# Ledger of designs, part 21: VH-VL binders against Probable pyridoxal 5'-phosphate synthase subunit pdx2 (pdx2)

Target 1, 248 residues: Probable pyridoxal 5'-phosphate synthase subunit pdx2 (pdx2), of Dictyostelium discoideum (Social amoeba) (q54j48)
Amino acid sequence: MEELIEENNIKIGVLALQGGFKEHVEMVKSIKHCFSECENKYKYSIIVQEVKSVSDIKKLNPHGIILPGGESTSMAIIASSNNDGENIFTFLKEYIKQGNFIWGTCAGSIMLSNNVDGQKVGGQSLIGGLDVLISRNYFGRQIDSFETKINLNLKFSKNNNNSILLENFEAIFIRAPAILDVIDKENVEIIGEYIVTKKDGTKEKVITAVKQNNIIASVFHPELTNDNRFHQYFVQLVLNNHLIKIKI
Key: E = the ipSAE of ESMFold2; O = the ipSAE of OpenDDE; V2 = 0.75 times the mean of E and O plus 0.25 times the DockQ between their complexes.

## First folded at step 10 (VH-VL; framework fv_refanezumab)

Design e2 (from e1 with heavy chain S103D; at its last look DockQ between E and O 0.20; V2 from the best seeds 0.00; counts 0 for: pae O 4.6 > 2, placed apart)
Fold by OpenDDE, look of step 12:
Structure e2 (fold): chain C 248 residues (1-248), chain A 121 residues (1-121), chain B 112 residues (1-112)
Amino acid sequence: as target 1 above (248 residues)
Amino acid sequence: QVQLVQSGSELKKPGASVKVSCKASGYTFTSYAMNWVRQAPGQGLEWMGWIRTYTGNPTYADDFTGRFVFSLDTSVSTAYLQISSLKAEDTAVYYCARVDYWDYSGYLDYWGQGTLVTVSS
Amino acid sequence: DIVMTQSPDSLAVSLGERATINCKSSQSVLYSSNNKNYLAWYQQKPGQPPKLLIYWASTRESGVPDRFSGSGSGTDFTLTISSLQAEDVAVYYCQQYYSYPTFGQGTKLEIK
């Protein structure tokens, strides 16, 4: 990677308070190629770092942030915020508004959702920004985890001309939430869906991942697989955005 | 029978505040979101926003941020619209309307009778 | 925001005749995931709140007479009253709920 442009390196922060943050870091580190690397005239390196505080984020100044999942992730974030001079939720809200990319996994997706059903305290989104309806622990307490294959439509642009369909992507769900509805169908792209068979035998389609501008959410855990393509997708989006900003 | 019953007409001075109530009955209050729609005299319908009754999370339309506040009292199945710093332009009939937010629905199937708010010096 | 435009603004139709109201959306309100049009029609009589007539572009609300029908897909929609009755005098609104709700400006229907 001798021809890497250091000034154009992509920096990814992984919030490392709770959840699979280590796995996310490893997945990002494993990325060797971008989906559109053949179209890119510039070589970029990916820098990924764990961040535990607003201070850490500021130091890294990442182009994208991954919010790992875990039911207690929100609590961990709240606890962390109390120890820091600046509230991490407030920071992330602003971070998103600035156009930086954020990807929430599982609990992270809940935090990004504007509409949350279940045991949400106070009715307010912790971070917000994503115009979806998400249900906490949709699959119930009886199923700790399950694996299935899902299809993912990865769009790199508004045009379908730059999309990749990942068929039979291995998806791991752990006490997973589910996106039940897209509120803003104009701006929210559905990346993946899954047909759930309920206990009563009825079937329901749930959304597994979405993208709204610079916000990505998934209710499954790609970091727990050996498939880094979703991470590649995220990094590619970050890269594309960065290139646009610097007019390269 | 589903019913939405709103509070009575209000006459207010500019700068004052008003709080309109919408009491729901005949269904599970927290299973449907509540919308607010404004209609100025002789004008069309304007969506103001909605509030999710289960979580209490409000969403406001762009033109209805700041002075407009949606709230709930789930114990009495009632939604509230509060308008502060009233202006003459706020003179309108305000409707509450139910929407199903569980089944990809955004149409308003039941409406309150409306509350006229008149703002006059 | 998706802009809804109705035509005409006002319409006079004789009793027993067909009334047609058009509604156009600035963007498609057809959702590819479920192939449904997120479009509703409302009737509002003087001094009354709006009443839901049609949802999903063509599904009649319970209690709505069969003379009311909705058609169209994508960006162009039509509300049709096959045989106008005296009680049908009202303002009619289309509404999209593909994104956050927006209404058409309304069409005033009168008896000629």
Scores: ipSAE 0.038, ipTM 0.546, lowest interface PAE 4.6, mean pLDDT 87
Fold by ESMFold2, look of step 10:
Formats: sequence, C-alpha cells, structure tokens
Structure e2 (fold): chain C 248 residues (1-248), chain A 121 residues (1-121), chain B 112 residues (1-112)
Amino acid sequence: as target 1 above (248 residues)
Amino acid sequence: QVQLVQSGSELKKPGASVKVSCKASGYTFTSYAMNWVRQAPGQGLEWMGWIRTYTGNPTYADDFTGRFVFSLDTSVSTAYLQISSLKAEDTAVYYCARVDYWDYSGYLDYWGQGTLVTVSS
Amino acid sequence: DIVMTQSPDSLAVSLGERATINCKSSQSVLYSSNNKNYLAWYQQKPGQPPKLLIYWASTRESGVPDRFSGSGSGTDFTLTISSLQAEDVAVYYCQQYYSYPTFGQGTKLEIK
C-alpha cells in the first residue's frame, strides 16, 4: 500500500467461430507486463473471453476484439447467413464505428478490408472499415506456408511519431493473404512489410500488417509462436484508448 | 528490353466503336498494371484508369466509367482499350503506360508510342 | 481528386541557363508512414510519348541526364534543368500517385 494505483479492467473478446481462437486466448493470458511505458500509474487486469455470438459480445462488453483467421469454407458459410447471421457483421461494423478496437489475423484481415483484389461482383459479405487492397491467398499461390523473421514498426499514435521497432519477429504465414496497397494513406499506417522474390525473379514489396486508427490487421499468425509481443501491442492500444476515454 | 507497341491510327465516324491494342514485351506482363492515358490535340495528359494484369480488375477514372472498357489477353501479353459510341470529342492520342509497383509506386515508367483515334463526320 | 497546378504555363530560357518549373498539389502527397513524396515528372517532346524523368519527387530515372533534378515536399515541388540544352524543348508534366493519378496541366519550355 505504498502508492495508490487505479484499477482498470481491460476486456478482450476473441471471436470463437473460426481458426486459432484458443491460441489467441492463451497468448493474451500470457501477457504479464505492459508493452511500453511500463511505469504507468494504473493497475490493470486483462479479461479475455471467447465470444460466439452478438449476445456473448454484449455480455462481455469488450474494449477490443480479436478476429482470428479461419478456413475459407467456414468463412463462406458465415457470409451466406444474409438475414439472421448478419447480426454479427452488422454489430462489428458499428462496434468499429464507435471507436472500439479490432484486430483481424489472416482471413480476419480479409473480412476487415474494404477492397479485395479479384473479388467478383456479388461477392462475400465483409465487415469492412480497413481501406487497403488485400489479395486472398497471395502466398498460397506462390508458397503454401512458410516461416520467416520480419521487422515490425509498432505505431501507437498517428501524430506522436512514437514507434517501437521489433526486429526479427517470428512470422508464420499459412496460405496467407497479402496487403498490396494502402488506399487511405492519411489514416493507414504500415506496421510490417516483406520482400517477395517471385518465381520469375522479380521482387515485390508487400505489406504484412497495418493499423488504421482502431483497426489492426496482420496476415501472419503471431498466436502460433512463443512471442506474445504483437498481442501485447494490441492490448496496449486498447488500454491507451480506454485511458483516453476515462479522462474525457 | 521493355516495349509497349500500340495498334495503328484509326479514322472513325461518330457512333462507331474502336479497339486499341497495346502489346507488351521484355518483361513479365502479369507483374505490372497497365494504364491508359488520353491526350486530346493540343491538350495535356488525362489519366483514364488502369487494369491489374494479374486479376484483370479494371479501375476507371470518374470521367471514363461509361463508354470505355479495358481488357486483356494475357496469353499474348496484350492490353486493350475499347471505346463505344464514338463522339467527336473522343479524337485524341491514346497511350498505354506501365506502372512500377515497387514500394507501392504508381508512376508510369514505360509508355507506348500512342494511337491516334480521329472521329469525324 | 488531387489537383496538380504547374507554373508557369510556358517559359523561354537561354541555352546553358537554368530552367525552373513549379508544381503544387491541392493536398499533401507525402505518405508519413514511409516518408515518401508520391510525385513524378515527365518530359514530352513534340510528336513523342511522355518520358519519365523523376519519381519520388527527387529520384532520377535511369538514363536521364544529371542536369535534371527534382526537389520539394508535401505540396510544393520543383523541376530544375541546370544547363538547358536544345533537345530539352518539350512540355513538362508533374503527376501525383498518392491517390488515383492526376497530372499537372503542363509547362511548355522553349529556347530563347
């Protein structure tokens, strides 16, 4: 009882319909320390919960949601629910508009994107909000699955120029998409990149992670590694946003 | 070396259609997008849009969303511009130009020689 | 759409002298995430297609003489020809690619 510490409960929902949601839950649970500015005066607790429905999300009332990637067939089934099933997508669109944080991985990144390269007219329903051009299964067309080390330039505030470089971060790509271009350069920040050497020997720089205000997208699977620093990044963003809101 | 060779000049009546070709060589056609640029006589350059050659997905500038159609034949590394219901105001030189996508670029590094389309009664 | 405005519309410069062409965009074309200016310059000689001179505001395309240089950032850009040659008679265009491409109206350069 040597110093007063204000307690804050940070609630993270992991959408448990598709993909590696259990792995995401375990990664969030493993966070022991704040990522940056560890000398915050605030004590916080992280509450992480699987959420399977709009009702589950409303009960938890999370400050942030992780949208894991999944198998394409399962995602198509969700997208085909055009009347009653659209409650989840409609809810998440509004959740984002209200300033709550969301992080999509792999197929989750595709669902958050406004523009999907090669998508046909009348294509799948998406959540949207992220103003990038994303290519489905980009790496799968060239490389089925691979692991590599990449650099991540973690951005915390658009105008503060404060960033943290994570060098040699282990990135696991499993039939992953790639972000080919940023449409809204005013609001989208590049977190990660990778240089691909194509089969014909030409090179292409693709984007592997971005931040657009409260929307985070990554095409790799940090939940399948022993490095929780990207999950800590997301939680730190959620915490920072919460602290701003309670000051108002 | 990179070359973009366009089809020859066209003389058309109002209401007709024209299809301009742009044959690429010296590089991997599907690794670069193709742009179309219009230049009316004595006027400046006007971006019409582009087509991503890997997917065939076109994007048109606002003024070109109607009578102008971009297409591809990747088997012969060729891009096409089709203009329907030709008007006198369509009289211009039409250029194809390649986009270098390194580091999210959008500048036009190689240009075709241009195709003059003349529309007159 | 980002409007690109060049000045002057035309100029005449003596052989061997410095020519300066300005280009202003209606909004910044600097992408802070990569710190690059999405700005290119083209030369179009009479009866020829345009030719790329400069990209990223200041990077010279391969084979372009070093008398051509680009400068500026954000909204204000300059193309400089340090010692004008007879073959430099052309119309010069700036172009942004920060969003869907747009060109300046062109600057006609003549020898005095």
Scores: ipSAE 0.349, ipTM 0.743, lowest interface PAE 4.3, mean pLDDT 85
ESMFold2 (binder alone), look of step 10: mean pLDDT 93; pTM 0.953
OpenDDE, look of step 10: ipSAE 0.029; ipTM 0.534
ESMFold2, look of step 12: ipSAE 0.303; ipTM 0.729
ESMFold2 (binder alone), look of step 12: mean pLDDT 93; pTM 0.952

Design e3 (from d4 with heavy chain D57N S104L, light chain R100W; at its last look DockQ between E and O 0.28; V2 from the best seeds 0.00; counts 0 for: pae O 9.5 > 2)
Fold by ESMFold2, look of step 10:
Structure e3 (fold): chain C 248 residues (1-248), chain A 121 residues (1-121), chain B 112 residues (1-112)
Amino acid sequence: as target 1 above (248 residues)
Amino acid sequence: QVQLVQSGSELKKPGASVKVSCKASGYTFTSYAMNWVRQAPGQGLEWMGWIRTYTGNPTYADDFTGRFVFSLDTSVSTAYLQISSLKAEDTAVYYCARVDYWSLSGYLDYWGQGTLVTVSS
Amino acid sequence: DIVMTQSPDSLAVSLGERATINCKSSQSVLYSSNNKNYLAWYQQKPGQPPKLLIYWASTRESGVPDRFSGSGSGTDFTLTISSLQAEDVAVYYCQQYYSWPTFGQGTKLEIK
């Protein structure tokens, strides 16, 4: 029974170097059910733990990892100075390449991006893997933080019409970046957008959330709301991936 | 009123260099990337690349990676195209055109008047 | 690179008649995530720089007369001038911006 319970556990790591990792842990703990009928077909429990080192990640062996928002420069410095003898960001590059799921929120989305607009010479190290152009502090240049309602088109399968529209989702932006462009349009799916009035009075849509296969990025902070549906979405993606692996 | 005003025509010999300017007005210069487009006499439009005005980072089309250099002077809202080691085949009108900076690729909503560069011995 | 091919290379049309210019891309320029066709049309009159006419395949730029319209999706696109006027004599270019931008070779429109 114990082995059966452990075998069915969905394990989520939350990178706890700096920033809002506690809020993410609480949001994952609040999840009672995923979007599908996964519990009735197979018994699943959700285990969420903070991870602070490569050793922590290896011990947990998580099916998915959340990269919280916070001070991205501070997180990069801490990641490079870890006692494990491995840079956490270097380990996460391989973790992603192996098909494990990762979700970056705000600063976490910057760390996952292949191209960052406004990067200074000698700038911070990144994890990469997400083929977008992101602009750090995009919203913070005019307004430090704000809250608004946005629509999210949650995508579950590539080349499949299975999606769920979340209308009027509460989005909290705190010195938030914006995804300016998608480079790999074949593999990157747009989950969320927001209309910005530029300083010259013209309006343009900017991207607030995307999915590239096993990489999810959002520029807003769902962990600071009472709505855990984006966390449910991530956990469902992790579960779906796990189910595919055990079915073979 | 958005305007892109380019420098005047140039007559050069093979092997010389030329620097074309494109001065922007009527909008926030760093909010739009600047593209360069070539048109040889009697020919179509050829995209040369663009430069992101916020960062100064250029991107060149494959055929334009060697002798062509994009640069900026943001203090005067001006983009530059420098062509070195000029060849007769570089004879063309060179246009600057803007694209929404917040889109890595896009349509070109405003164009400069063009600068004719003539290369002959 | 995505190759843009226009047809015909030149076209002669009587005043007041309909002109049709075609543009075909070597691959789809429709982005499924936003359902937009990344296709623009430009007009270049003799001695002038190009001017944006149409973007997103069918959206007319401000100040462009109603007689200009764009249509098509995926790989096949059309610019239509419903009633040709003398000032419409120009070379017309399509451009994709789905990826690294490329232009069609141009279509020269003349009055017959």
Scores: ipSAE 0.083, ipTM 0.649, lowest interface PAE 6.1, mean pLDDT 84
Fold by OpenDDE, look of step 10:
Structure e3 (fold): chain C 248 residues (1-248), chain A 121 residues (1-121), chain B 112 residues (1-112)
Amino acid sequence: as target 1 above (248 residues)
Amino acid sequence: QVQLVQSGSELKKPGASVKVSCKASGYTFTSYAMNWVRQAPGQGLEWMGWIRTYTGNPTYADDFTGRFVFSLDTSVSTAYLQISSLKAEDTAVYYCARVDYWSLSGYLDYWGQGTLVTVSS
Amino acid sequence: DIVMTQSPDSLAVSLGERATINCKSSQSVLYSSNNKNYLAWYQQKPGQPPKLLIYWASTRESGVPDRFSGSGSGTDFTLTISSLQAEDVAVYYCQQYYSWPTFGQGTKLEIK
């Protein structure tokens, strides 16, 4: 019998400046906190809320944050930072350092990346923390937007064999970036890959999603599908971490 | 046969600019990334950065920002290294080198013959 | 950055004898996902560009003589020339490409 323990509830913030933040909220609302009903002894409530400022985030005090967005997301965040008095990027950097979970989608993934193609090695990142090399609008150079099927290896821990392989996951790419390389191969886990056929007919494998500790990044938009399993994955990670913290 | 042929030696004064070329042949130019490596006289190899030849996006090592610019002319399968505001310490042989695939996680399988750039008053 | 340290800085070996060059990385360059060591060895003769000898720590590049071999895993690697030839006089470099590329300082190999 599963019991609801209110103190074990997890809170998810969705940065609601640009992008599909509403879709992310809806996805989170629709999910269970685990992939298997047998995985957890306790039933948890998931609280999800849109956050638009540092003040909102502080008020919610979320265990995880979803950083959605398209190409304009970064600009929106910058603009917001100027208006709110407190720099949201600085806040999020600290938020990540504290071990809280963050998931960047599309433009969000770029913001989380330590290295962006076309920039200085170790150069300026808006948020940073993810040891990958990412290329802005990589797919836009080939196809502006497209849908395809990809495989995702959802690993919950580096030290366990508890992983779920999602085959033929519907992935929507909208002028999407691509993770070109993992810099820290020891700590960055590749969740998904995709073989791109370039204009010259050659093929290149790109990385579509990664996890480094409490940082998750995906270049596709799961929130625009009817498949909430990636959201479930994120929530599960948050939950697992929360359980450790509360010693359950 | 894969070949990387670089431009000839350069003698420049401090403050001047130099542009080194690296012409590739024997393979699909845009299917591989091009690296630049510096070697000062009697010193070791220093990775300067790389450029993705398909996208044209460069990445510079920390010590090679600002005055160093990677560029391409894909129509002639050529990569370029431009150094501006030359200093005496820029005196070195500069190599272009191909990485075996589109990743930083690659070894450099083919090298240009090198271009000596001498900066002297 | 991953720091690569070679030893010795210079080495003199008699013709026909074994030459051994070591390379140590400041952190492991073994990728657990594919169990490959992202380590390469290069030979640079005077006035020439570096030439790739070994990649993936132990795979010999095409055209490289059998007397050259690479071994090691994780943080410790070795380039071995089983029987030194006159044409092997050169500076040898190890390089990791696990992360941003970095080279060892080089080992000068001479004939004794």
Scores: ipSAE 0.007, ipTM 0.492, lowest interface PAE 9.5, mean pLDDT 86
ESMFold2 (binder alone), look of step 10: mean pLDDT 93; pTM 0.946

Design e4 (from d4 with heavy chain Y54W D57N S103D, light chain R100Y; at its last look DockQ between E and O 0.03; V2 from the best seeds 0.00; counts 0 for: pae E 17.9 > 2, placed apart)
Fold by ESMFold2, look of step 10:
Structure e4 (fold): chain C 248 residues (1-248), chain A 121 residues (1-121), chain B 112 residues (1-112)
Amino acid sequence: as target 1 above (248 residues)
Amino acid sequence: QVQLVQSGSELKKPGASVKVSCKASGYTFTSYAMNWVRQAPGQGLEWMGWIRTWTGNPTYADDFTGRFVFSLDTSVSTAYLQISSLKAEDTAVYYCARVDYWDSSGYLDYWGQGTLVTVSS
Amino acid sequence: DIVMTQSPDSLAVSLGERATINCKSSQSVLYSSNNKNYLAWYQQKPGQPPKLLIYWASTRESGVPDRFSGSGSGTDFTLTISSLQAEDVAVYYCQQYYSYPTFGQGTKLEIK
């Protein structure tokens, strides 16, 4: 087999503790082609599997992991009690530090955040790494669940000025959090925003999706739509990272 | 483990009311919709509607708009079915069942044990 | 509303033989955007709640014996039990979830 024609396996793990992991698996399986940045001389295949434990993750050895939405407190408890004696969140902290890609949706974005608005001492355990301020219940107290169209400015690398605007992307919000602020403004790129009309009629922007190097977070549920382009984006990021590593 | 535990059987007279409970455990209650399904004696399954646990908004099948009310208490992960002005034809087993998808248009992967409501003079 | 019609209403099958239950929807339950059939099968044994057997027309739920299989697409679907066992005596229901859920009328399976 010639090295220029050798197929590259891109392995995606979907954390299957609770929540919408089945929908994420389906979306990744539906991806048929590279999004925007492919070299014609390489072939790629995508392998996606549910992972439920540290041993599952080690066995798959994925290039990227998706953390689904669901109930973040329940997922944190389950992650701490796995039968291997290893805490999944502790393992994922190291996974991120090694430069592997991770994407959290809804509750998954809360678990990745360094700062949670109103967090009490001794509160929910988190994976961390994403240097934003997130509010757990921003939409839930006023608007429980809704769908709307948003624009997404997909960003691929600070070393490349490539970005792709997705207009009118259908965003599904289910008791969703909101990213209130970026703490590390040098490294966190804003992908999506949403305009909230307050009771006094003034408008306020909140952040709905961000990228910090190998960490992606979105507060909406792309896995519940018919549009796999955000999943394509994540897989493309994972592929780009893999291509850089094999050239070293 | 996912469990849906319903309240016990009820014997009621016509014109009374009943409230059936369905307590969920082993999963995030507000991430899944709760369906109610009726089965009259010797009959098939009849979808009554669902309630969105993340909004509290119910949707009722056409034949169940009026005397049937779905409600929630998310603090105890419990869904309720209330039937008012009971009629003999309301005699049935009532099931709660969880849907795996957020909009309640999916398949029903976990079912409660059922609650027999008997309406007799 | 999407009407689900099962056939036969009842059947008797000898132990170890094949049982076949058909389900027809009044409209297609295949969603072209994701190429999935929004169709499930349930088993209800006497005195018990229904139990999910098959979803997405052909995917077995965890813990369901491999003698149960689902097939079909669009409007025509089949549940097959390849080698009937005594514990399979039940009423079987198909259900669509393409729109507001509806069930077939049920098929009663008995040992001949």
Scores: ipSAE 0.000, ipTM 0.390, lowest interface PAE 17.9, mean pLDDT 83
Fold by OpenDDE, look of step 10:
Structure e4 (fold): chain C 248 residues (1-248), chain A 121 residues (1-121), chain B 112 residues (1-112)
Amino acid sequence: as target 1 above (248 residues)
Amino acid sequence: QVQLVQSGSELKKPGASVKVSCKASGYTFTSYAMNWVRQAPGQGLEWMGWIRTWTGNPTYADDFTGRFVFSLDTSVSTAYLQISSLKAEDTAVYYCARVDYWDSSGYLDYWGQGTLVTVSS
Amino acid sequence: DIVMTQSPDSLAVSLGERATINCKSSQSVLYSSNNKNYLAWYQQKPGQPPKLLIYWASTRESGVPDRFSGSGSGTDFTLTISSLQAEDVAVYYCQQYYSYPTFGQGTKLEIK
C-alpha cells in the first residue's frame, strides 16, 4: 500500500522567462512520478511552479529545475537577473554543483553545455556543467524545424539495469541544436540519437539527449507534444535522488 | 530571408561623432552575435569586435577600444556602432556581420552592405 | 592574436584555369574536440561586402559554385577555384575564428 507523504513532495521549478515554460508546467502536472503503477513504497505528490528569479527559486527550493528553450532565453535571463539583484546564472551554477537536478531543453541545453560548436577553445558557457559538444541551430542549417520519431533510452542509474526504451517518441525540433559529441564519455550518458540527412544527401548521427549525473539536456521539445514520458523521466530522477537523500 | 541593412554614408569633421546602424531582419536578432568589421579604402578587413545580442555585452578588438561603442536596440533588431572623436584615419567602410554561433567568435555568414564614414576637415 | 598570412598578394589567372590561394595561420586553428578547422574564406567584389564562401576550412556555403573548394588543416589552408570564371574577379580573404577573429591581408584575383 502506497501512502502519500507530504513532507517528501517533489518540487519542480520551471524557469519562466521565455519559451515553452507554460507547456512544461502543464506536462509536469499531467505526469505520474513513476512509469509503472508506482513501484515505490511511498507515493509522492509533485509540486510544479514557475520561477522567474533567484528569489522565486529560493522560495520554492525545488529539487529540480527545468530550463526551457528559446532563442532569446539568455536575454530574458539577463534581464531577470538585473531586476532581482542576484545573477541567476551564478545561482544556477551553484544549484547544479550542489547536486540538484536541472533539465535544459533546446536553448537550455546550450546553456548547460561546456562546449558549443563554433566557440573558441576555452569559451565560457552561460551556465555550463555538461561535458558535451553542442551545435547551435544545427538543424536550422540542414532541415530547419521539423517533427520526427526518435528512440530514447532512459536510464535511471548507472548502477542499475533499469532502463526504459521509448521507441518512436514524437520529437519536435525547432531550429534545434544538436549534440555532436560527448566529451566525457565516462560520465555522460546518451539518451537519444537521430540520423540526420543533410542537404547533400549524406547522413550524420547526432545526439538528441544526454544525462550527466544531475544534468539532463534535450535538443527537442517534448513539452510541445502530448507525450509526458520524458517529463516523467526527469521527475523520476529527481524522486530517486530525493529518496536517497532522505534514506528511504 | 536574412538581411542586414546599414545606415547611409556619413561625412564628418574631425572630432565629431558618428553612429552607424545595422538593422537585421529575417531571423531572431537576439540569437546571433553581431560583428563589426572595418575596411579602410583599398585595405583589408579588420575585425573590430562583436556584441552578444542576447546579453548586450560587447567585446572590442585591441585597436578599437575607447572611441568605439557597440550598442543594441533589440526592439527593432538593430545594432549600432558609435565612433566618437573621429579622426581622419577612421575613414573607412564599416560592416556589420552576423555570426551564427551562440557564445563566441565564428564565421560571418551575412553582411550588411557597409557604411562609408568619411572624416575630412 | 592569430596572424593570418595569405599568398600571393595578387594573382592573375587565365579564364578556365585553376586559381590557388594560400592562407597560413600563426598557430593551429584545428579544434581537437571536434576536429574542425576554424577557418573561413570570403569573396569581396568591388563595392560589395564580403561574401562567405567556405567555412570549417572545406565546407562550401549554400549557393557557392562547385568550382570553389577549400582544403587544409592546422595552419595551412588553400582556396581553389578549379576553373576561373569572369565573375570570380575579386579579393579573397581567409579568416580564422578559433580565437578572436582575424583576417588575412587579402589576395586580389584578376584575369590574366
Scores: ipSAE 0.011, ipTM 0.497, lowest interface PAE 9.4, mean pLDDT 86
ESMFold2 (binder alone), look of step 10: mean pLDDT 93; pTM 0.951

